# VH-VL binders against q96il0: the designs that were tried, part 19

Target 1, 167 residues: q96il0
Amino acid sequence: APERGAERRDTAPSGVSRFCPPRKSCHDWIGPPDKYSNLRPVHFYIPENESPLEQKLRKLRQETQEWNQQFWANQNLTFSKEKEEFIHSRLKTKGLGLRTESGQKATLNAEEMADFYKEFLSKNFQKHMYYNRDWYKRNFAITFFMGKVALERIWNKLKQKQKKRSN

## First folded at step 12 (VH-VL)

Design L4
Fold by ESMFold2, fold request of step 13:
Structure L4 (fold): chain C 167 residues (1-167), chain A 120 residues (1-120), chain B 111 residues (1-111)
Amino acid sequence: as target 1 above (167 residues)
Amino acid sequence: EVQLVESGGGLVQPGRSLRLSCAASGFTFSSYGMNWVRQAPGKGLEWVSYISSSGGSTEYADSVQGRFTISRDNGKNSLYLQMNSLRAEDTALYFCAKDYEFGSWSFDYWGQGTMVTVSS
Amino acid sequence: QSELTQPRSVSGSPGQSVTISCTGTSSNIGAGYDVHWYQQHPGKAPKLLISDNSNRPSGVPDRFSGSKSGNTASLTISGLQAEDEADYYCQSYDSSLDAYVFGTGTDVTVL
């Protein structure tokens, strides 16, 4: 079962994003990767005369970003914790310490780690299936509202042309 | 199949606190925003509070702002309402309600409610 | 809190059509926010009947329909049945309150 909407990678140990958009920006901004989810948050622009449709779209995008970041932050933490617990358990079974003679953390070979990856994937399979379903549902809704906002903006431009011809 | 079960209501004196709980089942709780809506005896519906699916966004009716705190535990499929500094006008049947479709701003499943009575 | 205005009660005989109005202001329905409708039987939780002005969720009979124009939304029950006897509420969003708002409620009686 493939993961969707996220890329697994090493992140710097820098914590929460500190990005702050310029005060008078008329554009959305993309911040640095979040420490826990490794996803880049979007800082959404709020137009001065936001329509109800524009408000719905903005809040849906904001809440989808929050939802997505929470899912991957939780999965990354769970993966890391269970990986360490698995390694410690297997080292105990071998009668080995948690650290090598050089003080470096002891680890398992790739064959031994394959058992962890299989166990983790099986344990979390249903959770990832539901995540993928709801990710598609959310993206369909976002696309639908983007289309409605686009139509609304076209009609507003047509009203602008009609106003000028009436002068 | 979707079920929402509220609990924690009761009779309390003004100025005291209560914590309401809502246990959810039959849907992916962590994917949906949740609400508290109340109904005073013999009266209509009044929205109280909202929390986003992640818990990262909350909203409150002006009448409860600063006194009530909505929260959720997605690991336990549970929604909460901490109600502090309770007043007689907070007396109502409290429902938890699930957001319908993404972007709809409507509520498709409701619990049966838990009664809160604030009386001297 | 701003409330959406509904008639207090509506009555009809079985098989007749009834219409419930929901009137808002320029900060809610008049601003373009959608209207949703709920049915509540005595002692029970509300049930969503109509979302987004006119969408009928799965399992809602096609005799229920909704519309919106200007500051006013309408719920129509065609072919009234005994089980339709209940309270009905409209709901929208109000930008001046930054809050969801419900209508005053309508008691539908089947004669």
Scores: ipSAE 0.725, ipTM 0.894, lowest interface PAE 1.0, mean pLDDT 86
Fold by OpenDDE, fold request of step 13:
Structure L4 (fold): chain C 167 residues (1-167), chain A 120 residues (1-120), chain B 111 residues (1-111)
Amino acid sequence: as target 1 above (167 residues)
Amino acid sequence: EVQLVESGGGLVQPGRSLRLSCAASGFTFSSYGMNWVRQAPGKGLEWVSYISSSGGSTEYADSVQGRFTISRDNGKNSLYLQMNSLRAEDTALYFCAKDYEFGSWSFDYWGQGTMVTVSS
Amino acid sequence: QSELTQPRSVSGSPGQSVTISCTGTSSNIGAGYDVHWYQQHPGKAPKLLISDNSNRPSGVPDRFSGSKSGNTASLTISGLQAEDEADYYCQSYDSSLDAYVFGTGTDVTVL
């Protein structure tokens, strides 16, 4: 029995965008859109005296970014693949070639493509629901930690002012 | 119900390699970071490795750095630990552990563990 | 030096309150990192009892409470029951190691 070659599911490489901001930068940098996800990666600044809470926030933001990048990279690849397969299948059913007489790539009409989109959305509905749920949970957590960090910074500033007044 | 099931443990000689697996169910595996934690016989807990939800980030304890590799397959809801250059000190029960809520650096669900014994 | 320090054992009678301490350093608890607590019965997997110093996950009895002050965290078990006989571990993060760290563990016995 021929060993059915394990279809290497082309998982998008989990590679964090190799965008390197200038070494002396004191702010977050936004990179160009990723070729797979089309999302712009953010390179987060790490302060010299990063607090544990700031570190926790930063790591959560980084992880969330990676999570988003991976999700959309995979989604876009799946979409593109299934779309191409759909077009090919429909053209074949119609007895049409992959290329027109003019040599252009044969395309389906808007109605036929609407069927593809409907089917694709239906098939991926649960996946999108879970993504949306977890997206909200992550962003809520991030917002919560942002608030805590803001309070911590205010408190630290007040303490520093008091110390300066006492000296 | 959340379930984590470890496998791949066994008896090996020093210098050999093992690959541990953890099968996850009952939650959206691709949304959470995962960890390996080990416990030597009659000893306490020791964190071994972490992998982010996407697999894009990994962390290791100094004791296993350069020898162990954590990986995951979100399509198969599986976590892995490739252990190379095993030492007697690596003898332990190895647990797969799920990250708790986002931003919490704690572990809410654990497997029953798989035993790794490194002996001459 | 990489572990959080816990008492080796703590004992109490049924209905009493017991407290387990977890002492860290300036690179972990003292730096402001959160502390988590786990319960482990013999031959069982650890169970999360307290997260983020004082948060109690769903399903954990209210007789378990956590606190943190300075470089020390504490787990209090009120109304000690026979089923509470187990090993207890604190856990945090250490910035000097860039790693999660566990406590040495405490054996709780019910007399």
Scores: ipSAE 0.884, ipTM 0.960, lowest interface PAE 0.5, mean pLDDT 93

## First folded at step 14 (VH-VL)

Design Z0
Fold by OpenDDE, look of step 16:
Structure Z0 (fold): chain C 167 residues (1-167), chain A 120 residues (1-120), chain B 108 residues (1-108)
Amino acid sequence: as target 1 above (167 residues)
Amino acid sequence: QIQLVQSGAEVKKPGASVKVSCKASGYTFTEYYISWVRQAPGQGLEWMGWISAHESYTNYAQKLQGRVTMTTDTSTSTAYMELRSLRSDDTAVYYCARDQSYLPRGHDYWGQGTLVTVSS
Amino acid sequence: QAVLTQPPSVSVSPGQTASITCSGDKLGDRFAYWYQQKPGQSPVLVMYEDSERPSGIPERFSASNSGNTATLTISGTQAMDEADYYCQAWRSSTAYVVFGGGTKLTVL
């Protein structure tokens, strides 16, 4: 039985998005799309007097972003690899080379590629369902803490107004 | 009660592979991640990687890339960690730990540990 | 690699307050977790998300963060608190888990 070579799942290199926002930024910054995940990273603003609740919210958002970056980087790598393998296998079956007479990379037609996409989506359906589940749960938590932070800010503003009226 | 039960101690030769199991109980297995952490004798904790439920995605420590494989069996609520090309410096107690899936991820439950000894 | 740095050892008298620090680059952007490990035992989560305490952990355990430093505080330290303590955080961009080097707490 041929030893099925342990398919080195090429983990997407941890492309640290080198996006550095301007030092004097007073708001969240959106970077360019990451080369692996194609997701735009957000650099979260840190206020000078960040409350513990605001900090918790920021950390939750950051963690969720990193989770998303990792997931999609890996997914895109897998997609690209499987797509290339599919194309190569199909071309081989047709007796076609990997390059055209003009030296261009040989491609499959839209119908053949539709089969690949259908198969890929079917194969990864369960994976995407679990991702979506986790995504919703994370965002629900974030939204909940956003509400808490909003309430805290309102309360702090009211306290400040009362203190100004008492002086 | 939430419990992680690991397989027994292993003795391996250099170049061999080891596969450690971690059976989870007392919670919905598919809602949590499993991390693997090892500890060499007299040393600190070293994170090896984590796996999501249903093997949807994994993340391995860079140092162990190519040598470690993490898998799960959802039917038995069991996580597995395979380490290949074992070396003497791989001698350690290996822990599985549960990571919260939806909240910031700490390791709230740990297995009892599995001693893996690599000796010539 | 962003390493979490802990003091190798801390000594405290019974009833006194022990403080264990954990410092790391960009730790202020990540949640810190704390684990207690006694000899021959698995680690036990004692603090999560910087300052949250799991059920079953005594109230004498508390944690805080300031900038890039997390601190575990044990008030009224008891002999039973003698253990190794590890801080942990998630590494930015890689989603790696990083542990501190550990701190041996001795109760004298």
Scores: ipSAE 0.534, ipTM 0.812, lowest interface PAE 1.1, mean pLDDT 88

Design Z1
Fold by OpenDDE, look of step 16:
Structure Z1 (fold): chain C 167 residues (1-167), chain A 120 residues (1-120), chain B 108 residues (1-108)
Amino acid sequence: as target 1 above (167 residues)
Amino acid sequence: QIQLVQSGAEVKKPGASVKVSCKASGYTFTEYYISWVRQAPGQGLEWMGWISAHESYTNYAQKLQGRVTMTTDTSTSTAYMELRSLRSDDTAVYYCARDQSYLPRGHDYWGQGTLVTVSS
Amino acid sequence: QAVLTQPPSVSVSPGQTASITCSGDKLGDRFAYWYQQKPGQSPVLVMYEDSERPSGIPERFSASNSGNTATLTISGTQAMDEADYYCQAWKSSTAYVVFGGGTKLTVL
C-alpha cells in the first residue's frame, strides 16, 4: 500500500496585519483585510475607566476575532492549495502545459472550475457547519455580555444623577 | 464525572513516531476543543496545539509544525496526538486537556499524562 | 514569541498572603488562566478569565489583572498550597496558547 505521504498541512504563517490604530483613538478601528484570512481586524478601544465587565467583553471579542482569523487563514490556504492541485491535475489530463504559448498561466474554463468548487464545498461542508455553530455560540456570548455592559452603564448613569440631585 | 484518560507510557528511539490517545468521558465531546501540552522533566508547560471536534480545524505550535498531527474519533470520544521524527528533547510527559469552544474557559480538565521517553 | 514571565519562586509563611505575578506583552487584551501543579500530578485550573474561580477551588484563591500583568493571590496560605503555579493566555494574532515559565511556591 503506497504510504499516503502525510500531507504537510501548510499552516498559514502567523502574520496577522500589524495594523496599529492612531494612539489618540477613542473608538474601535477596523484595519485592512488580513492577507491570509481576508478578514478585517478590529482594534478595540480601551477606555481609561474600563469596568471589569467591559474588559471581559473586550477580551472575549478579541479572542473570538483571533479564532476567526486563524480559521479563515487556514481555510484559504487549503482552498488555494487544492485549487492549484486541481488545475494542474486537469491540465495534465488534457495534455496541456501549465503555461500557454504566450507564457501566461494556463487556466480551466468556468465549467471545469465549477466542479472543483462543488467538490470543495461538499468536502468542507461539515467543517463549515461546525465552524458556524461555534461562531454563533461565541457571538451569542458576546451579545449577552454587551447587554450586561449596557445595563451597567445605565445603572452607573442613574447613580450619578442621584448623587448630583442630593448635593 | 468528566474524565480524560490517556494511553500508557511509551519508549521510543530517535527518529521514530509516537501516538498518544486521550479518551474523554462525562461530557459532550463535540462541544469542546482538545489541547495537547507537554512538560519535559523539571521544566514548565509547553503548549503543542489544539484540535476542534470532528477534526474540523487544528492549530499547532510553530515549533512542532510538520512533526505533529492531532486527530479525533467522535465515535469513541478519543483524541490522538502523533509526534514524528522524535528527538531526545521530545522526552516529556504529554497531557491532553479540555478547552471550552464557546467561552474562553482555559483548560478545565486534564488527562493523567503520558510519559514519552526518547532514548538511543 | 510573546512570553509570559513569572518569578521562578515565591516563599511565604503559613497564614500569610502569597502573590504570584505574570507579565506579558498585550496580556491586558487577553484572558489569563492559572494552574496549580503538584509534583507528579497533572495541572489543575485554579483561576480562569482573569478572576473567576472554578468550583472546588478555595476562596483563599483570587486573581486580578492590571495592564499587562496578571496576579494570583493566595490569602491565608496553607502548606497544601505548596506547588508550581503557571499562568496561561492566548497569544494575540495566532490563537496559540502560551504558558508562563512557572512559579514554585514554597510554604515555610
Scores: ipSAE 0.614, ipTM 0.841, lowest interface PAE 0.9, mean pLDDT 89

Design Za29
Fold by OpenDDE, second read of step 15:
Structure Za29 (fold): chain C 167 residues (1-167), chain A 120 residues (1-120), chain B 108 residues (1-108)
Amino acid sequence: as target 1 above (167 residues)
Amino acid sequence: QIQLVQSGAEVKKPGASVKVSCKASGYTFTEYYISWVRQAPGQGLEWMGWISAHEDWTNYAQKLQGRVTMTTDTSTSTAYMELRSLRSDDTAVYYCARDQSYLPRGHDYWGQGTLVTVSS
Amino acid sequence: QAVLTQPPSVSVSPGQTASITCSGDKLGDRFAYWYQQKPGQSPVLVMYEDSERPSGIPERFSASNSGNTATLTISGTQAMDEADYYCQAWKSSTAYVVFGGGTKLTVL
């Protein structure tokens, strides 16, 4: 009995963007789009004298980015898989092969694909709603901490100016 | 008060499946991730996976891939963890835990644990 | 799998300060969480986001992060603090939760 090869469920590739900014960079770097998520990763700069608030902001931004990368990588994979299954199913129903007489991959027309997109969006509507909610909450938190960090920096600059005037 | 209440202890044979439930209360269930963590007798904590508010978005530990399924019922605010093809080394206390934020980071509330014993 | 490394045990006398370390690759880029677990009980969150303390946790509990090492500090350690302590972080790229091996704190 031939051992049915365990279909390697394509584990969502750990989309670790291999983008490494220059070591001497003093600013955030934006990498090329990730091949799975199509999102551009950001490499966050770490100041030598990073404050606790700056560190918290950086970590929050980093985690939010990773969350976003994972979501879209998974979503794109699911989309691609379901799209292919839809195309195959529809071609089969039409009595068409997966390849044309010219050997090209058989495709569906725009109208038929519109049905797929509508169905896919409907099926994933709740998922997208939750994503959007979480996205807003995360960005709100990030923005809040950005404000705190800005205030802290202003305060520190004022203190330094006062100390220089007193000497 | 926020609470996670798990189902009772289970005794299973090798090769069987177990499904543990975790009923959440005291918060908006759909706003948080649920993680599952197990602890073998005398061992440390082992993360099994997490599930988002939508059951289609799950992440399982590599070691448990293919054997574990996590689901949620939003109508009852209940999370489920199914572990299949049980082995003796799956004997552990299984915990559900609420994520502290919208990412599967820290866990601020834990269930009481469910003992699953796998014995011949 | 990048495992967080903890000392297996730490001993301290009552009233002294206990320090438990947790080291891991790129831990400096992620938030650390700490849990206390007593025998036969569920874990309890004692520190979150490196240095934040949940409501109900005594002020004697504190935590810090330096580089790739997180440290839980218990000042004025009491007999009731005897427990297993676990660090935890969210792993980059895979979105896995990772626990340390745990540290048994003994109050002598």
Scores: ipSAE 0.592, ipTM 0.830, lowest interface PAE 1.0, mean pLDDT 89

Design Za6
Fold by OpenDDE, look of step 16:
Structure Za6 (fold): chain C 167 residues (1-167), chain A 120 residues (1-120), chain B 108 residues (1-108)
Amino acid sequence: as target 1 above (167 residues)
Amino acid sequence: QIQLVQSGAEVKKPGASVKVSCKASGYTFTEYYISWVRQAPGQGLEWMGWISAHESFTNYAQKLQGRVTMTTDTSTSTAYMELRSLRSDDTAVYYCARDQSYLPRGHDYWGQGTLVTVSS
Amino acid sequence: QAVLTQPPSVSVSPGQTASITCSGDKLGDRFAYWYQQKPGQSPVLVMYEDSERPSGIPERFSASNSGNTATLTISGTQAMDEADYYCQAWRSSTAYVVFGGGTKLTVL
């Protein structure tokens, strides 16, 4: 039985986008697309008087963002590797080299690449389903806490107005 | 009742591999991640990695990259951790622990631990 | 690597309040979790998401966070609370789990 070589799942290097927002930022900042995930990281603003509920919301958002970054970084890496392998395999089968006579990287036609995309999507369909499920659950939780924070802010504003009327 | 039941103690030689199992019960296995944590004798807790149900998502500690593989069998609600190329410093109690998939929950349930001894 | 730092030991008299700190870079951006481990036993979650208490954990257990420091507080400490306590958080950018070095709580 051929030893199924342990596919070294090359985990995407944890290339944390070193995006640092300006120190005096009073709002959330969106960074450039991450080189691995292609997702734009968000740096969340921390107010001086952050409530425990606001803090919880921020932490949930941060965690979800990192989860997304990791997922897509890994998916993109896998996609790139499998794509390259597919191209090489097909070129070899055709008796073609990896480079054209002009020295350019040999490519497959759109029809051949369509087969790759179909296969890749089929192979990863279940994984994407689970991702989507978890994505919805996380965002639902975030939305729920956003509502709570909104209510808290309204309540605090009302209390402040009452205190001002009593003085 | 939620329970994580691990396989029994293992004694291995350096260079060998060990595979520890963790059978989950009392909850929907597919809704949670399983983390693996080890503890060397007299030392603190060391996180090894986590896996989602259906093996859709995995994350391994950098120190263990290339040597550790985590898998799940959803039909039996069992998680597995394989550690290869064992060394003496891999001697530890290995724990599986449950973590929620959608909310930032800590490890709310732990296995009883599996002692793995690596000796020449 | 962002290390969570705990004091190696804390001593308290019965009935007094024990406080265990956990400090780490960017811990203020992450939820802290706390575990109790007694000798020869598996860790038990005692606090989650900075200040939430699991069912079955006594009310004398509380936790808070301030900046990059999480604190576990045990009010009215009892002999049964003698154990090792570990803080835990998710590491930024890598989604790694990181544990503190642990604190041995002794009830004198």
Scores: ipSAE 0.503, ipTM 0.804, lowest interface PAE 1.2, mean pLDDT 88

Design Zb17
Fold by OpenDDE, second read of step 15:
Structure Zb17 (fold): chain C 167 residues (1-167), chain A 120 residues (1-120), chain B 108 residues (1-108)
Amino acid sequence: as target 1 above (167 residues)
Amino acid sequence: QIQLVQSGAEVKKPGASVKVSCKASGYTFTEYYISWVRQAPGQGLEWMGWISAHESYTNYAQKLQGRVTMTTDTSTSTAYMELRSLRSDDTAVYYCARDQSYLPRGHDYWGQGTLVTVSS
Amino acid sequence: QAVLTQPPSVSVSPGQTASITCSGDKLGDRFAYWYQQKPGQSPVLVMYEDSERPSGIPERFSASNSGNTATLTISGTQAMDEADYYCQAWDSSTGHRVFGGGTKLTVL
């Protein structure tokens, strides 16, 4: 009995793009799209006098970004795999080879691919709904902390102005 | 009261599979992830992976890829962890733990643990 | 995979302050979590988000972070605090949770 080779589920290597912004940057940097997730990573600036609240916000943003990167990397891998399987299955059903007479990769027409996209979206509908829910909740929390940080900065500026007037 | 109740101890042979259950109560099951953590005798904690509600999102530790499957039943608020191709080094106490998906709150509630013994 | 390094053991006298460190690459960019585990029991979350304390955890427990090191501090250590302590953080390279090796706290 031929040992069915355990299909190594190619786990998307979680390599967040090692884009390193210049050390002297005083702002957030946006990297090129990640090859797996197709999302652009953000490198968050760390102020020299980062407050505990600013640090918390930064870490929340960072973890949310990483969560998002991993989700889409996995989703894109799944999509690519299922797409390829669909194409192969359809070509086989048509009695067509995987390559054309010219040696090019055989492809399906737009109508046939539309069926794949519809099926894929239907199959993953719940997954996307829950993703969206979690994404909104995370971003709501981030936005809330952004507001807190903004208030803290205003308060600190007011205190500094008062101290300068008293001296 | 929030509780995670796990299935009982298992004894398995090498090459077998084990499926551990974790029944959640006292909270909205769909609002949290379930993480699985194991601890070999006399060793530290090892994170195995997590699953979201409705099995919409899973993330497994690289070491366990291909051998572990996590599932959920939302109707019973129960999470399951299946580990296949068991080895002697899989002998451990297995824990389920609640993990908040929206805020980084860590594993705030834990099951009582399930001892899985793999012996020839 | 990111590695979180903890001292294997820490010893303190009753009433003294215990400090347990957790060091890891880029830990300063991630939240640290701390768990207490007593023999034969499940882990208990004692600190989250670097310095936040869950309800029911005594005020003598505190945590801080500096650079790539997280520190759990137990002030006025009691005999009941004798346990294994584990740090945890998110690993950005894998999208996984990672535990430290654990620290055995002994109250002498």
Scores: ipSAE 0.695, ipTM 0.875, lowest interface PAE 0.8, mean pLDDT 90

Design Zb23
Fold by OpenDDE, look of step 16:
Structure Zb23 (fold): chain C 167 residues (1-167), chain A 120 residues (1-120), chain B 108 residues (1-108)
Amino acid sequence: as target 1 above (167 residues)
Amino acid sequence: QIQLVQSGAEVKKPGASVKVSCKASGYTFTEYYISWVRQAPGQGLEWMGWISAHESYTNYAQKLQGRVTMTTDTSTSTAYMELRSLRSDDTAVYYCARDQSYLPRGHDYWGQGTLVTVSS
Amino acid sequence: QAVLTQPPSVSVSPGQTASITCSGDKLGDRFAYWYQQKPGQSPVLVMYEDSERPSGIPERFSASNSGNTATLTISGTQAMDEADYYCQAWRSSGAYVVFGGGTKLTVL
């Protein structure tokens, strides 16, 4: 049995988003789409008097973002690789070269590509389900902490108003 | 009680492969990631990578890319780490550790460790 | 080289307060975790998410963060606290985990 060469799952290089927002920014910034994940990174604003709860929320959002970036970078790489392999395989089966007579990259028709997409989605269905599950859980946690931070801010505003009335 | 039980010590030659197992119990295996961490003799902890349940996604340390493969068997709640093309500097105690999937909890439970010795 | 920098050793007398620092680029944007490791044993999580304490960890253990530095504090240090301590965080360049170089705490 030919040793099925361990498919080197080329992991997408950890694309450090080189997006740096202006130093004087007082809000979250959205960067351009990452070249691997195609997700737009968010640079989170750090308040001068960030509370521990606000910091926790920010860190949770940051980790979730990085998790998403990594997942989609890997998924897109896998997709691109499998797509190319599919195209090459089909062209070979048809007795066609990888390039047309005009020197352009040979492509498959929409119907043939539909088969690839269907197969790819079917193959990755479970993976996407688990991703979605974890995505919802993370976002639920983030939303929960957003609520806590909102309450904290309200409470702090009320305390400040009371202190101003007492003086 | 939550427990991670690893396979026994291994002695390998340079160029060989090693596969370490980590059997998890006492919790829902599918809700957590498994990380692998190694420690060379007298050295610090080195993160190797993590795997999600059902092998949905992995992330490996760049230094180990191409040589390491992490897998899981959900039916037995067991995680596996395979390291290929072993070198003398791969001699270490290898740990599996649990990491929560949806909250950053760090590694709250660790296996007992597996000594892998690479010698000519 | 460890991406997170720790002092290689810290010495403290019994009953005194030990402080172990962990510094790294953009550590202020990540949660810090702390592990205790005794000789021949697996690491044990002693602090998570910068300042949270797992169940079973004594109250004398605390942690804080300031800027790009995390600090583990052990108040009223005991002989049993002698161990190696490691900080851990996620890297900014992806979902990679990094450990500090470790700090040997000696109780004199």
Scores: ipSAE 0.557, ipTM 0.823, lowest interface PAE 0.9, mean pLDDT 88

Design Zb24
Fold by OpenDDE, second read of step 15:
Structure Zb24 (fold): chain C 167 residues (1-167), chain A 120 residues (1-120), chain B 108 residues (1-108)
Amino acid sequence: as target 1 above (167 residues)
Amino acid sequence: QIQLVQSGAEVKKPGASVKVSCKASGYTFTEYYISWVRQAPGQGLEWMGWISAHESYTNYAQKLQGRVTMTTDTSTSTAYMELRSLRSDDTAVYYCARDQSYLPRGHDYWGQGTLVTVSS
Amino acid sequence: QAVLTQPPSVSVSPGQTASITCSGDKLGDRFAYWYQQKPGQSPVLVMYEDSERPSGIPERFSASNSGNTATLTISGTQAMDEADYYCQAWRSSTGYVVFGGGTKLTVL
């Protein structure tokens, strides 16, 4: 009995973009689009005197980014796989080969592909709803902490001005 | 009061499957994730995976891929964890835990645990 | 895979301060969580998001993060604090939860 080769489900490599910002950067850097997620990673700047609130904000942003990268990397992989399977199955049903007479990869027309997209969206609807919910909640939290950090910075600037006037 | 109540202890043979339930109460079930964590006798905590309120959004530990399935019933606020092809090394106390969905995720509430014993 | 490393055991006298460390790659970029587990009981969250304390946890419990090391501190350690303590974080890009190996705190 031939050992059915365990199809190694290509787990999307944890492609942390190897983009390293310059060491002397005092701002956030945006990297090129990730190969799997197609999302641009952000490298967050870490101030020398990072406050606890700034640190919390940074960690929230970083975690949200990582979550988002992972979601879309997996979603894109699933999409690509299912798309290819759909195309192959449809071509087979039509009695067509995977390649045209000219040696090009056989493709389906826009109408046939529309059926695939509709089915894919329907199948993944609940997954996308959860993603959207979490995305909004996370961004709301981030925005809230951005406000807190802004207030803290204003307060610290005011205290410094008062101290300079008292000396 | 927030509570997670798990099903009772199970004894299984190697190769069998086990399904553990976790009934949640005291909060809006659909707004949180449920994680599953196991602990072998005398060992540390091992994360198995998490599930959102809808079954379509799950994340399983790589070690358990293909053997574990997590599901939820929103009508009963119950999470389920099925582990297939049981081995002796799957003998452990299995915990469900609530994860915060919109904040950095920690396990703020835990079930009482379910002992699963795999013996020949 | 990034592993969280804890000392296997820590011993303290009653009234003294106990410190439990948790070290891991890129832990400085993520929140640390701490759990207390007593024999035969479920884990209990004692610290979240590096330094936040849940309601019902005594003030003697505190936590901090410095670089890639999280530290749980128990001031004025009591006999009732004897337990296993676990740190936890999330892995980058995978969404996996990772636990430390656990630390047994003994109050002598």
Scores: ipSAE 0.632, ipTM 0.842, lowest interface PAE 0.8, mean pLDDT 89

